# Ledger of designs, part 226: VHH binders against p49116

Target 1, 238 residues: p49116
Amino acid sequence: EGPLLSDTHVTFKLTMPSPMPEYLNVHYICESASRLLFLSMHWARSIPAFQALGQDCNTSLVRACWNELFTLGLAQCAQVMSLSTILAAIVNHLQNSIQEDKLSGDRIKQVMEHIWKLQEFCNSMAKLDIDGYEYAYLKAIVLFSPDHPGLTSTSQIEKFQEKAQMELQDYVQKTYSEDTYRLARILVRLPALRLMSSNITEELFFTGLIGNVSIDSIIPYILKMETAEYNGQITGAS
Key: E = the ipSAE of ESMFold2; O = the ipSAE of OpenDDE; V2 = 0.75 times the mean of E and O plus 0.25 times the DockQ between their complexes.

## First folded at step 15 (VHH)

Design ll1 (framework vhh_enristomig)
Fold by ESMFold2-Fast, scan of step 15:
Structure ll1 (fold): chain B 238 residues (1-238), chain A 118 residues (1-118)
Amino acid sequence: as target 1 above (238 residues)
Amino acid sequence: EVQLLESGGGEVQPGGSLRLSCAASGFTFDDYAIAWYRQAPGKQREWVSTISWSGDTKYAESVKGRFTISRDNAKNTLYLQMSSLRAEDTAVYYCARSQGTYLPRDYWGQGTLVTVKP
């Protein structure tokens, strides 16, 4: 068998909607977020090991970890997204909601704590100067997590996660040979991803969604997208 | 009531051109992505092109360089300009709405038939 990931899996390039509006609004934020979500799921779909698990397992894995993949994507694409500007716009919207008595103080506190955790995570990753190979393997470790409730085929998932961990270790040791503790610093960042609420992420970045459209409906739609449509979307997403 | 109504289909010679329209009503057209799909006799439905609310466009490889998707927000109308038409472009063409470029389609039109033959 060959490596879990190839050089093609290291490429992760987000194309933002254009033009940017004079004032950031829920439509721009939602489109930007959905592009990142699509890019993340496109990335997962391109992994042979992921495809080998089968459609049902693929859907269950992505449903369980989409928030972790999305957050890693936010950190990796923070500059191209101008994430700090988007977060400032979200905070401004929340402040206006307080003034108009649309949200309770307790709810706003939960949301602000989430934004703080997200900012801390992105700042930590930026400070560590995580490269494209490291991001690809961190995403693979998150994707092939065997410990989410309700998963089946956990032994094969665990095997792929262990392969991801091994290949990350080999890469870091070779590329950053003089930094003995780099791998440990990187890996201790991952538990923070599970402390972030997927419901709050959905409310912050996908506020523009209405009706029965939700992350749970988007995930199977993208994973089951026909090859021609899928390939056409890739051209503008990455 | 959300409604999408396609028009402009017909019979055309190989190498010819045709412009399809999709008239939208019952929603704020400017806020939605709209896509063209087609279904040829005996085949599965195939994606053709999508235009985002911001005007970003994407095309299937089979139509790239020959078809142009556009929108007129003032008229709540989507267009598909088809050129250099081939026999394999013969299909019923449908427009479909989504809340974003990568989001599920939630409303579909009834379709308009395009036939390319000598």
Scores: ipSAE 0.352, ipTM 0.703, lowest interface PAE 3.0, mean pLDDT 87

Design ll10 (framework vhh_enristomig)
Fold by ESMFold2-Fast, scan of step 15:
Parts: structure tokens; C-alpha cells; sequence
Structure ll10 (fold): chain B 238 residues (1-238), chain A 118 residues (1-118)
């Protein structure tokens, strides 16, 4: 009934903490990442098809795909976040950790390879000049992934994914009519999202979290937040 | 979920010894440096000792020569052997995993109390 996404779902506006510190610190990075994560989850919650799947399915879907949604959000908001500057600061930290013997060489290598994959992904999306409609539908394709272990209602999830793919195709063919292969070039980028470790993403961007909390553990709470409570989290205006 | 669980605390006489243990789970233990911290009543949390992923050790000046940090990677366990204990060593002792100085998110245990009785 009607399109999967409305024009309101194309709008994805990250509000950064201000002012940006002279030297990037873990708290600024974590607050920025938390705002993006909350914005991404609020975006997903606002989709009527997502709501129709029910609370348990919604929690399972977001737990399975939060890293993919977050990475797409990083690519979409890379300019606003000054993501390249954040990644450079993290790389500098990792090089210093070798000298301090705080992380094994193998772990540092794994984390560096993750950063390189993330940079490659964001650069590929920038080179394709992915627009707001395309990002919205790519996020929907990732969100409505029926192939994660343990999911219920997989046939309905698959139907929503197919609807997302069809609407993306229609949009690209109408908007970029002279570029016959644009859709294919966009879609072949998506498998790379599943190669990126959620554990490494958590260590890179959520190092400022207090206590032994994990993103997996907080997802059900974020999904249950009222709109006013949610807005307090993403703006810091509690 | 990263979990750290300290044990081995108790009451001891001045000059006595205790061995603390920290059982780790939810991460690849041998990839990280792990540290001991302590917090005495009414004071800030103080770094005590650190063991690198490779086994190199470092100590606060106040405990150097009296405490020995060690790790057993096969058991995912960190140890602190304390000797020549003083009243000033009375504190809750915490195990912590960190990534370093620039990304300082420490995962903390619940702590184990060490009381050195006069």
C-alpha cells in the first residue's frame, strides 16, 4: 500500500556535537557515532513496513544489521562528521599502541584492515555520488534482509526487501536515465558491508561508552524510546 | 559482552601476601594489555600494574618490588601476586582491559576488597 518509503524517509540529517574540539577525543567520536546510531534506528522505526513486522522481529532485524546501517550512515554523513579526520586520529592511536604493547600486532592489523575497508567503501559511495533517495533505499534493502539466522517472518521481510529493490530501480531509471548500469554499480557495493566486523566498529566508534555495555544490549531500549526521549539522546537536550 | 571478574581479596596482616585473580570473557584475551587498578576509601582510582599482550610488565612506584602481575592466556586469567602488604594497600582492586591512551574505554570488573589490618 503505497511506496515503501515516503519523502520524509529520504531526509537524514545528522546534528553534530558542537563545538568540534581542537584535537579529536574519544568522547566527541563516541557522541557523534551515538547520534548517528540513534538517528539510524529512529529512521528504521519510522517505516510503516518495519512497524508491521512487530517488536520481536524489529529487535532481531536491527541487532543483525546495525553495523551495516551504521556504515551506510557513516558514508552518507562522512562530510558532516569529518570522518576522514576521525579515522586519521584512530590510525595515529593504533600506531602508538604498538609501542605501548597494549594491543597485539595481529589485533592492530585486523583493526587497520577494517579502517581500510571502511575508507574504501565510503570512497566508492562518494565516487558514485549516491544521493539521498539512493541511500534511503540501500538502507531499506539492508534492513529488510531475510537471510540472517534466527529471524521469523522471513517471507514478509523478503517481500519488503524486493519492494525496496523495485522502488530503487524505478528511481534510478527515471533520475539517471542516461546511465544504464548505475543500479548495478550501486548494488555490487552492498556485499562489502557484511565483511566489516561489528565488534571492531564498536571498538573504533563507541570507546566513550561508560561501563561494560554493548550495542547489542542497548538496541531493545533504543527501539522502545519515545520520540521526545529519542530526540534528547541525538541532540543532547535531555 | 566483555566481562571481568576479580577474586582473591580478603583480610591480611601487615607484611602478609595475597594473590588476586581476574577471569576474563567475551573477547580474545591474548590480544590486549590488562591492568590492575585500586581505589581506597575516599580516594581516586589509582593505576597499580599493567601487563602487555606480549607479557611485558609495568608497575606504579608504590608497589614496585612488592607486587607481580602475570597472565595465563590459556585460562583467560590475569593475576596479581601481592607481598609485603602495608596498611596503605587497603583498597578495592579492579581488573581493567583497555585499548590505549587515545581510545581509553576501559572495561571494568566489580572489584575485590583487600584489607590490611594494623
Amino acid sequence: as target 1 above (238 residues)
Amino acid sequence: EVQLLESGGGEVQPGGSLRLSCAASGFTFDDYAIAWYRQAPGKQREWVSLISWSGDTNYAESVKGRFTISRDNAKNTLYLQMSSLRAEDTAVYYCARSQGTYLPRDYWGQGTLVTVKP
Scores: ipSAE 0.212, ipTM 0.642, lowest interface PAE 3.9, mean pLDDT 87

Design ll11 (framework vhh_enristomig)
Fold by ESMFold2-Fast, scan of step 15:
Structure ll11 (fold): chain B 238 residues (1-238), chain A 118 residues (1-118)
Amino acid sequence: as target 1 above (238 residues)
Amino acid sequence: EVQLLESGGGEVQPGGSLRLSCAASGFTFDDYAIGWYRQAPGKQREWVSTISWSGDTNYAESVKGRFTISRDNAKNTLYLQMSSLRAEDTAVYYCARSQGTYLPRDYWGQGTLVTVKP
């Protein structure tokens, strides 16, 4: 049996909306976030092991872990997104909401704490200088999490997760042979992903959505998208 | 009431050109991504092109270099300029609205027929 991931699964290139508006608004933030979410699902969908689990399992698995995948994507693409600028715009909006009494102080505090956790996570990954291979395997470990409620094929999912862990270990030991503790430093970052609320992530980055559109509806839409449209969307840069 | 109304379809010879229009009403046109889809007889609906609210464009591989999507926000109108038309481009062309480039389409037009005949 071959490796879980190939070199094609290491490539993770986010194309931002252009032009960037003079003043960041909820539409720009939402479009940027939905592009990252799409790229993350495109990445997952391209993995043969993921395909082998079947459509229903794939949908349930991604619905359970999208926030963790999205957060890893935010960290990996922080520079191309100018994530610090986006977060500053969100903070400015929240400060204006306090002045206008539009949101409760408790809710604003929860959202600000979430932003702090996100910044801490992204900063820790940047300080570790996580490379593309490491991000790919961390995403695979998160994707193939067998412990989410309601999942089927949990034994197979666990085997794929263990394979991801083993391949990450092999990569790190060969590539960063001088840094004996690098793998441990990387892996201890993962539990923080489970502490971040998917509801707050949705509120921060997808606040431009109106009416009946939710992350729960977006996930099945992207995963069931026809291959030609899927590929055309991801390769849209001319 | 959201409405999308396509026009500009017709018969054209191979290598010819057509410009499709989609007139939008009942919503703030500038806030939405709008795309073109087509459905040939006996085939599944196929994505052709999308333009974001900010003007970013994406194209299906089969139409790259031949089709150009554009929008006129002052006129609430979407366009598809089609050139170097082929028999395989024969289809009913639909415009569709979404809240973002990669988000589900929530409203569809009635379609306009394009026939490429030798």
Scores: ipSAE 0.300, ipTM 0.682, lowest interface PAE 3.6, mean pLDDT 88

Design ll12 (framework vhh_enristomig)
Fold by ESMFold2-Fast, scan of step 15:
Structure ll12 (fold): chain B 238 residues (1-238), chain A 118 residues (1-118)
Amino acid sequence: as target 1 above (238 residues)
Amino acid sequence: EVQLLESGGGEVQPGGSLRLSCAASGFTFDDYAIVWYRQAPGKQREWVSTISWSGDTNYAESVKGRFTISRDNAKNTLYLQMSSLRAEDTAVYYCARSQGTYLPRDYWGQGTLVTVKP
């Protein structure tokens, strides 16, 4: 009966690889993206409601929504990541691939359209000035999506999603009391997340992965990680 | 062919120090995160420390302030400087390779034994 999220779930601090290289490369981009993905999973694992669903359901849920969580994380952490600089480096790499005739024109078109959609999403969130509480509840709404195939405990997941929606409404009405339509403007942004391809996100940000390592293999690895190892890795010594 | 070779283990008294090495070959060492794990007799393998390709470090709570992980990219070698050793640090120490700090480990060394005897 307590709130779905506590103040600890509002904090979302990404630590970037240090030092930043003079010229961005696929390894730096992949490490940065992997840290954001790990932080997103750590955030999800810290939610008591998420823990209550059990490991099998947790894995299925995150596998289904990781791209949506990741994209919200990119928007939230755009400044600390220097996301515009990362995207510019990706575009430069793609342009070099075109000149060297390494990629098909159709594939490049798909990837460029994805980058434009991602930038538009991040810009819309920035223009709305989405705060940390709003991001936490948007991530919770996305995480507790009951409509993915193969899920068990769908009734409980739906209840957690409804709780997230109610708590977001209460927060927005209290904090932005003079902006009557703010909640509607925020929620209308969410459907765009499902139009973005997880395969293209993987290609853009995780292209440094080698030897059949995929996001689908990474997710259960992180979620099955022992709590002590998980917590030790996320805190860092630096 | 990817290879990781640990060395530097041995017997040491409580409060003593050891420096472990992991020599890497068959890949571009500076593009990978490298990780130390240990396995005590009769127990599961436990994570000790990770160093990213850029030099960022993480440590298990039990070793913070006592162990220091470092890398020498020119020598393709990983190090673990261990100080203030305790009986609980007795284990076979393994190094492992990862494409990123939080990504699965794909290659493992054979291990080097550290024994802390009173």
Scores: ipSAE 0.422, ipTM 0.749, lowest interface PAE 2.8, mean pLDDT 88

Design ll13 (framework vhh_enristomig; at its last look DockQ between E and O 0.49; V2 from the best seeds 0.00; counts 0 for: pae E 5.9 > 2)
Fold by ESMFold2, look of step 16:
Structure ll13 (fold): chain B 238 residues (1-238), chain A 118 residues (1-118)
Amino acid sequence: as target 1 above (238 residues)
Amino acid sequence: EVQLLESGGGEVQPGGSLRLSCAASGFTFDDYAITWYRQAPGKQREWVSTISWSGDTNYAESVKGRFTISRDNAKNTLYLQMSSLRAEDTAVYYCARSQGTYLPRDYWGQGTLVTVKP
């Protein structure tokens, strides 16, 4: 049998809304984030091993791991997205909300801690200079995590995760043969993803003008795009 | 409160042109992605074109090069310029809004009929 991922899964190109507004706003942030979410879920959907698990398992798996995939996407696309600028704008908004007495101090502390953890994660990935192949395998390891509650096909999911881990190991050893500990340095970054709150990610990136977006409710829509809309909606943007 | 009202439909010969309008009210039009859909009798509603809040456009392959979506934020109006019309373009055309290009549509208009004569 062939590799878990092919070269088509290494390409991960995010296009940003244009033009970039002079002042970042909630709508620009939400559109940018929704593009990354779409790209991440369609990346997962394109993997033959993922397809083999069946539609119910696919939806359950994406619901369980979407925040970790999204966070890896943020790290991979941080420069294209100007993520540091987006996070700075969010922090400034939170500071204004304190001055207007609109949010509880405890909630703001939770959100600020999450932002610092996110920034630290992205900085650590940039410092290691993780390449596109490594990101693809890390995303596969995160996607095929058997230890999320409520999953039904956990033995097969575990086998796919083991295959992703082995393919990453083979890639790193061949490509970075002079750096004996590169694989270990990369893999020890993954536990930080479990510290990321999906609730806070929704608040930070998906609020829009109307309010919070439940990613659980839109996952089936995004995964079914080809069936819910005409087949001609496959565009160069995705 | 939210309203989307399509207009501009009618009968046209093959190869002809029409411009559809979608008048929006009850929300901040500038902040939403707006989409054209169409539905022929007995068929599923199909996506035609989307324009993002920032003006980025996206088209179904079946209409690319023939249809042009645009928005006039000063008039709170979405447009679809249709040219080189074909019999298969016959449908009721709907506009819909969403919070983002790839997010679900949360409001729909009542539709305007376009008939391209055989």
Scores: ipSAE 0.093, ipTM 0.528, lowest interface PAE 5.9, mean pLDDT 83
Fold by ESMFold2-Fast, scan of step 15:
Structure ll13 (fold): chain B 238 residues (1-238), chain A 118 residues (1-118)
Amino acid sequence: as target 1 above (238 residues)
Amino acid sequence: EVQLLESGGGEVQPGGSLRLSCAASGFTFDDYAITWYRQAPGKQREWVSTISWSGDTNYAESVKGRFTISRDNAKNTLYLQMSSLRAEDTAVYYCARSQGTYLPRDYWGQGTLVTVKP
């Protein structure tokens, strides 16, 4: 059987909204985040193994892991997004909320801890200089997680995850042959993704624009989008 | 009351041109992405083009180079300039609103008919 991922799955090019406003606002942040989410869903949908699981299983998998995929995407696209600038704007908004007594101190602390965890994760990935192939396989390991409650076809999902792990190992061993411990350093970063709350990610990047529409409803919408629309909407395919 | 009203449809010969308009009311037009879709008789609805709130555009492969989407925020109006029209472009054209380029469409217009005939 051929490889889990092809060269097309290594390409992950985010196109930011243009022009960038002088002052970042919730509209720009949400559009940027939704583009990254869409790019992540487009990436997942293009994997033959993902398609082979069937639409019900596909939707359940992505609903379970979208926050992990999104966070990996934030790390991978941090420079393109000017993520540090976006996070600074979010922090500024939170500081203004404290001044206006609109949020509890406990909630503010929880959100600030989430931002710290996100920054720590992105910094660790940057320091490791994770390349495009490594990101693609890390996303595949996360996507094909058999341990989420309620999943069907868990044995097949586990096989795809193991295939992703083996192909990552082969790639790292060949490309970074002199760095014996690189794979271990990369893989120990993954558990941190599950410590970050999907509800807080949704609040930080999608708050103020979505209203009654949740990420849980957006995911099925994107995954069920007609193939021509899906492909035509991908950023950079004008 | 959110409303989208399409106009500009009609009959045109192959190779001709038409300009469709979508007039928006009841919301802050500048904050929304607007998309053109079309539906030919007996066929499924097909995506044509999307313009973001910031003016970024995307097109279906079948219309690239022939159609141009644009917006006039001062007039709360979306346009679709159609050129080099073909028989397969015959359809009812709809505009639809979303809070972002890739977010679900929440409001739809009633459509305007375009007929390309020899």
Scores: ipSAE 0.565, ipTM 0.814, lowest interface PAE 1.9, mean pLDDT 88
Fold by OpenDDE, look of step 16:
Structure ll13 (fold): chain B 238 residues (1-238), chain A 118 residues (1-118)
Amino acid sequence: as target 1 above (238 residues)
Amino acid sequence: EVQLLESGGGEVQPGGSLRLSCAASGFTFDDYAITWYRQAPGKQREWVSTISWSGDTNYAESVKGRFTISRDNAKNTLYLQMSSLRAEDTAVYYCARSQGTYLPRDYWGQGTLVTVKP
């Protein structure tokens, strides 16, 4: 059949909250993160293969890989987001918690390591100079991962993943013909995504906004979002 | 107690204008996104417009260019300025609160009826 992805799936434009505050507060960070999450899920919804899996399977699939998708999104949108500044702000907020003895030493270490991993991953992707097509295919590979527990239609998911991989390979060979090992260099970054804790990511980027509500519970809401709202674009401040 | 109260609904002729208000109480208004929804008779509720805590806005394609969402944080009030109204805009309009633009709505108003005749 036709390709898994089209040129329409390459575009991945994140709109940051405006105006940007002088100091990045929890609301700004969480809103930015929620927009990225939404954009990622919106992207997924736009893929015909994803739609073909059905709502239940789609929900399960996104629940399983949202952290990875989100992280790829962070990397892809790092400049637009000023990710380094956001992460610095997060660290500063954490310092307050530390001073108030709200976190154990072990937890602090875990959180800081996670932030480091996020930064390192994004830096590594920047160094590789990953383009929009490559990001799209990488996200597809991550999205259509059949090895998550509890998934249905795993054979179909695997087929889609293979298709994504093949299309990525073809693209890289065509676009970067002089770099024989680019595909391997790119794919070898994917394992780093699975070393990152979804719980810590949620805490860092979302807890301030959603409180005790989990991303897991939000995912079905976003996936079932009305088409009009789903396709709606955020504009600047009125 | 969190409360949202819509007002400003009524009857208007096609091409006319109407301004809806949503008065908020019981929470820090400026920390939340607020969204307008509408439900026409016999139809499902549909999204109309959202304004974020920062003032960013988005609109359904059907109302883009005709409706303007705004907020007055000092008054804890959300507004929807509607212009060039059409028969298809007839509905009960609701405002709803959310912690983020794309996050679930956790509180709803009772709605205000807008009727565009004919």
Scores: ipSAE 0.794, ipTM 0.897, lowest interface PAE 0.6, mean pLDDT 92
ESMFold2 (binder alone), look of step 16: mean pLDDT 82; pTM 0.819

Design ll14 (framework vhh_enristomig)
Fold by ESMFold2-Fast, scan of step 15:
Structure ll14 (fold): chain B 238 residues (1-238), chain A 118 residues (1-118)
Amino acid sequence: as target 1 above (238 residues)
Amino acid sequence: EVQLLESGGGEVQPGGSLRLSCAASGFTFDDYAIAWYRQAPGKQREWVSTISWSGDTNYAESVKGRFTISRDNAKNTLYLQMSSLRAEDTAVYYCARSYGTYLPRDYWGQGTLVTVKP
């Protein structure tokens, strides 16, 4: 049996909507976020171990961990997204909402705390200079989380998570052999992902969804998308 | 009431060209991604092309270089310019809208038949 991830699983290239508007708006942010979510699901779908768990388990896993995968994707793609600019635009909107008394002060504080946690996480990852291999294995560790309620193949999921942890250790040991503390520094960052509310992430990045279109509906839609359509969307603009 | 109405289908010879239109009404056309799908008799529906609200385009491999998707926001109309048509392009062509490129399609047109005959 080969490794959990191949070199193809290390590539993670986000293409942003074009052209960028003069002023950032809810629609541009939502499209950018949905592209990152799609790319994250495409990444997960391409893993043989993930495919082996079956469609029902795959849907349950992604529904449970999409916020963690998305946040890791935000950190990894922060520069290409101009994430700091997007967050500044969101903060400006929230400050205007306070002045106009459109949102409760308590809700705005919760959202601002979430933005701070997100910025701190992204800054920590940038300071550690996390590379593409490390991001791929961190995403695999959060994807193959056996402890989410409702999962049926928990033993196999746990084995895949352990395999991801072992392969990350081997990679870090070989690539950053002189930094014996690096793996520990990286792994202690992961619990923070579970403290971030998926509902607040949805509010910040997916504001503008209408009717019954929610992350819960988007995940099954993308995971069930036909291979030809899936590949065509990933190829990007020609 | 949201409506999507396809037109422009018909019979064409192999190697020929055809232009499909999708007229949209009942919503702010500029805010939506619109896609073309096709379905041949007895086959699964196949995605052909999508254009985002900002004009970004994507194409199925089978139609790249032969088909061009475009939109005219002033006319609330989507177009599919088809060239170098092949027998395998014979299908009913549908337009469908979504709020974003990767978001679920919520409204579908009735379809227009394209037949490629020698």
Scores: ipSAE 0.349, ipTM 0.690, lowest interface PAE 3.0, mean pLDDT 87

Design ll15 (framework vhh_enristomig)
Fold by ESMFold2-Fast, scan of step 15:
Structure ll15 (fold): chain B 238 residues (1-238), chain A 118 residues (1-118)
Amino acid sequence: as target 1 above (238 residues)
Amino acid sequence: EVQLLESGGGEVQPGGSLRLSCAASGFTFDDYAIAWYRQAPGKQREWVSTISWSGDTNYAESVKGRFTISRDNAKNTLYLQMSSLRAEDTAVYYCARSHGTYLPRDYWGQGTLVTVKP
């Protein structure tokens, strides 16, 4: 069998809505976040191993790991998104809400802790100077996680995860041969992704969603989207 | 009450042009992405084009260079300018609303028929 990922899976280019408003609003943040989520699912859907697992398994996997994929995408695209500016605006709003006693202090504390964890994660990835190949394999490792409840085909998923781990090891050893500890430094960052609440991620980045529109409904919508529409959305951006 | 109402359909010769309109009411038009879809007899619904709330546009490969999507926020109206029409463009055309470019569509118009025949 050939490699799990090809060079086409290394390319991960986010196109932001333009222009950026003078004052950030929930529509701009939600559109930006949904574009990153779409790009992440487009990336996953293009992997032959992922398609081989079948539609039901694909939906279950992405529902289980979307927050981890999204957070890796935020780190990878932090500069393109001006993520620091978005987070600073959110922090400023929360601090003002605390001062004016407008929101629950306990809830604000949880959200602030999540933002700090996210900033720390993104800073650690930037400090390590994670490259496009490394991001692609890290995303593959979290995507092919066999340990989520309710999954079928767990043996095949585990095989794909092990293949991703092996290919990452081979890449790092060849490309960064002088840094014997680089792989360990990278892999030790992954557990932090599972500590981040998907509910708080939804609150921060997808506040523009209304009614019954949630990440749970968005995931199957995108994964079941007709191939022509799916490709037109990603390649037709002006 | 959210409503989308398409108009402008009709019969046209191959190579001709036609402009479709979608009149929106019952919501803040400026805050939503709106898309055009079409469905030919006996075929599945096909995406044609989307315009974001900020004016970013995307097109299906089959219509690129021939169709132009635009919006007039002052009139709460979406347009699809169709040129170089082909027999395969014959379909009922629908407009649909969403909270974002990649988000599910929640309201659909009733459609307007476009027939391209020699």
Scores: ipSAE 0.365, ipTM 0.720, lowest interface PAE 3.1, mean pLDDT 88

Design ll16 (framework vhh_enristomig)
Fold by ESMFold2-Fast, scan of step 15:
Structure ll16 (fold): chain B 238 residues (1-238), chain A 118 residues (1-118)
Amino acid sequence: as target 1 above (238 residues)
Amino acid sequence: EVQLLESGGGEVQPGGSLRLSCAASGFTFDDYAIAWYRQAPGKQREWVSTISWSGDTNYAESVKGRFTISRDNAKNTLYLQMSSLRAEDTAVYYCARSFGTYLPRDYWGQGTLVTVKP
């Protein structure tokens, strides 16, 4: 009956590759995105409630929601990532690629709509000044979604989502007591996450992956990594 | 056809130094992150160090300041320079390939034994 998340689960510190190159390239963008994805999966894996669901359920859950977690991570870390600069570089790279090989008009439209939706989402979160506690609980609400097709243990997942919603409500009411409508303004932002294509996210941020590896295929391996390796990667060389 | 072959292991006295090598073949070496892991007798495999395709390095806390990872892309070879060796560094050392610094490992070498004897 303790809280769903501890203070360690509220901390979300992205370490960027350094130095940042003068001109952003596919490899720098992919490394940056991979660090955020790794941090997001490590965050999820560290939650006792998540571990309690078991390996098969954990894998299915993260496969279903990684794009939503990643997008929340992009919004939370937009400043440290210089996300606007990365998006500009991605647009430039994709213009060149589309001219070579793809249906240019329809593809450009899809990519631009995705980038617009992503920027609108990040701007909305920034305007609301979403704090670290709020991000942690929004990620928990997304992670413990019982309504994805093919999931088992949906009753337990729903219980954890409801607990996340309750704890977010308690936090917001206590911390932002003067703003009666804050929770409603935050929660109405979440449905937009499901409208963003995971395939377009892969093309925007993970084009630098070698070996024709999809995010879906690497999720089970990331979740199985040793705790010591996770800790070493996220602390980095100081 | 991807192969990773470790070498350079052996016996060394405490406080000594050793350099391990990992020869890679069957893939474009400079596109991948490569990592060192070790497994001591009766213990689980532990991560030691990773180097990205661009040369960014990360180290486990237990080896920081004592070990240096490096790569020679012209030779398709990964190195681990070990200094100030301790009895607890005794292990079989493995190199492993990754799609990126923070991504999972897909191919492993056979390992090379390092024994630190007093």
Scores: ipSAE 0.051, ipTM 0.448, lowest interface PAE 5.0, mean pLDDT 85

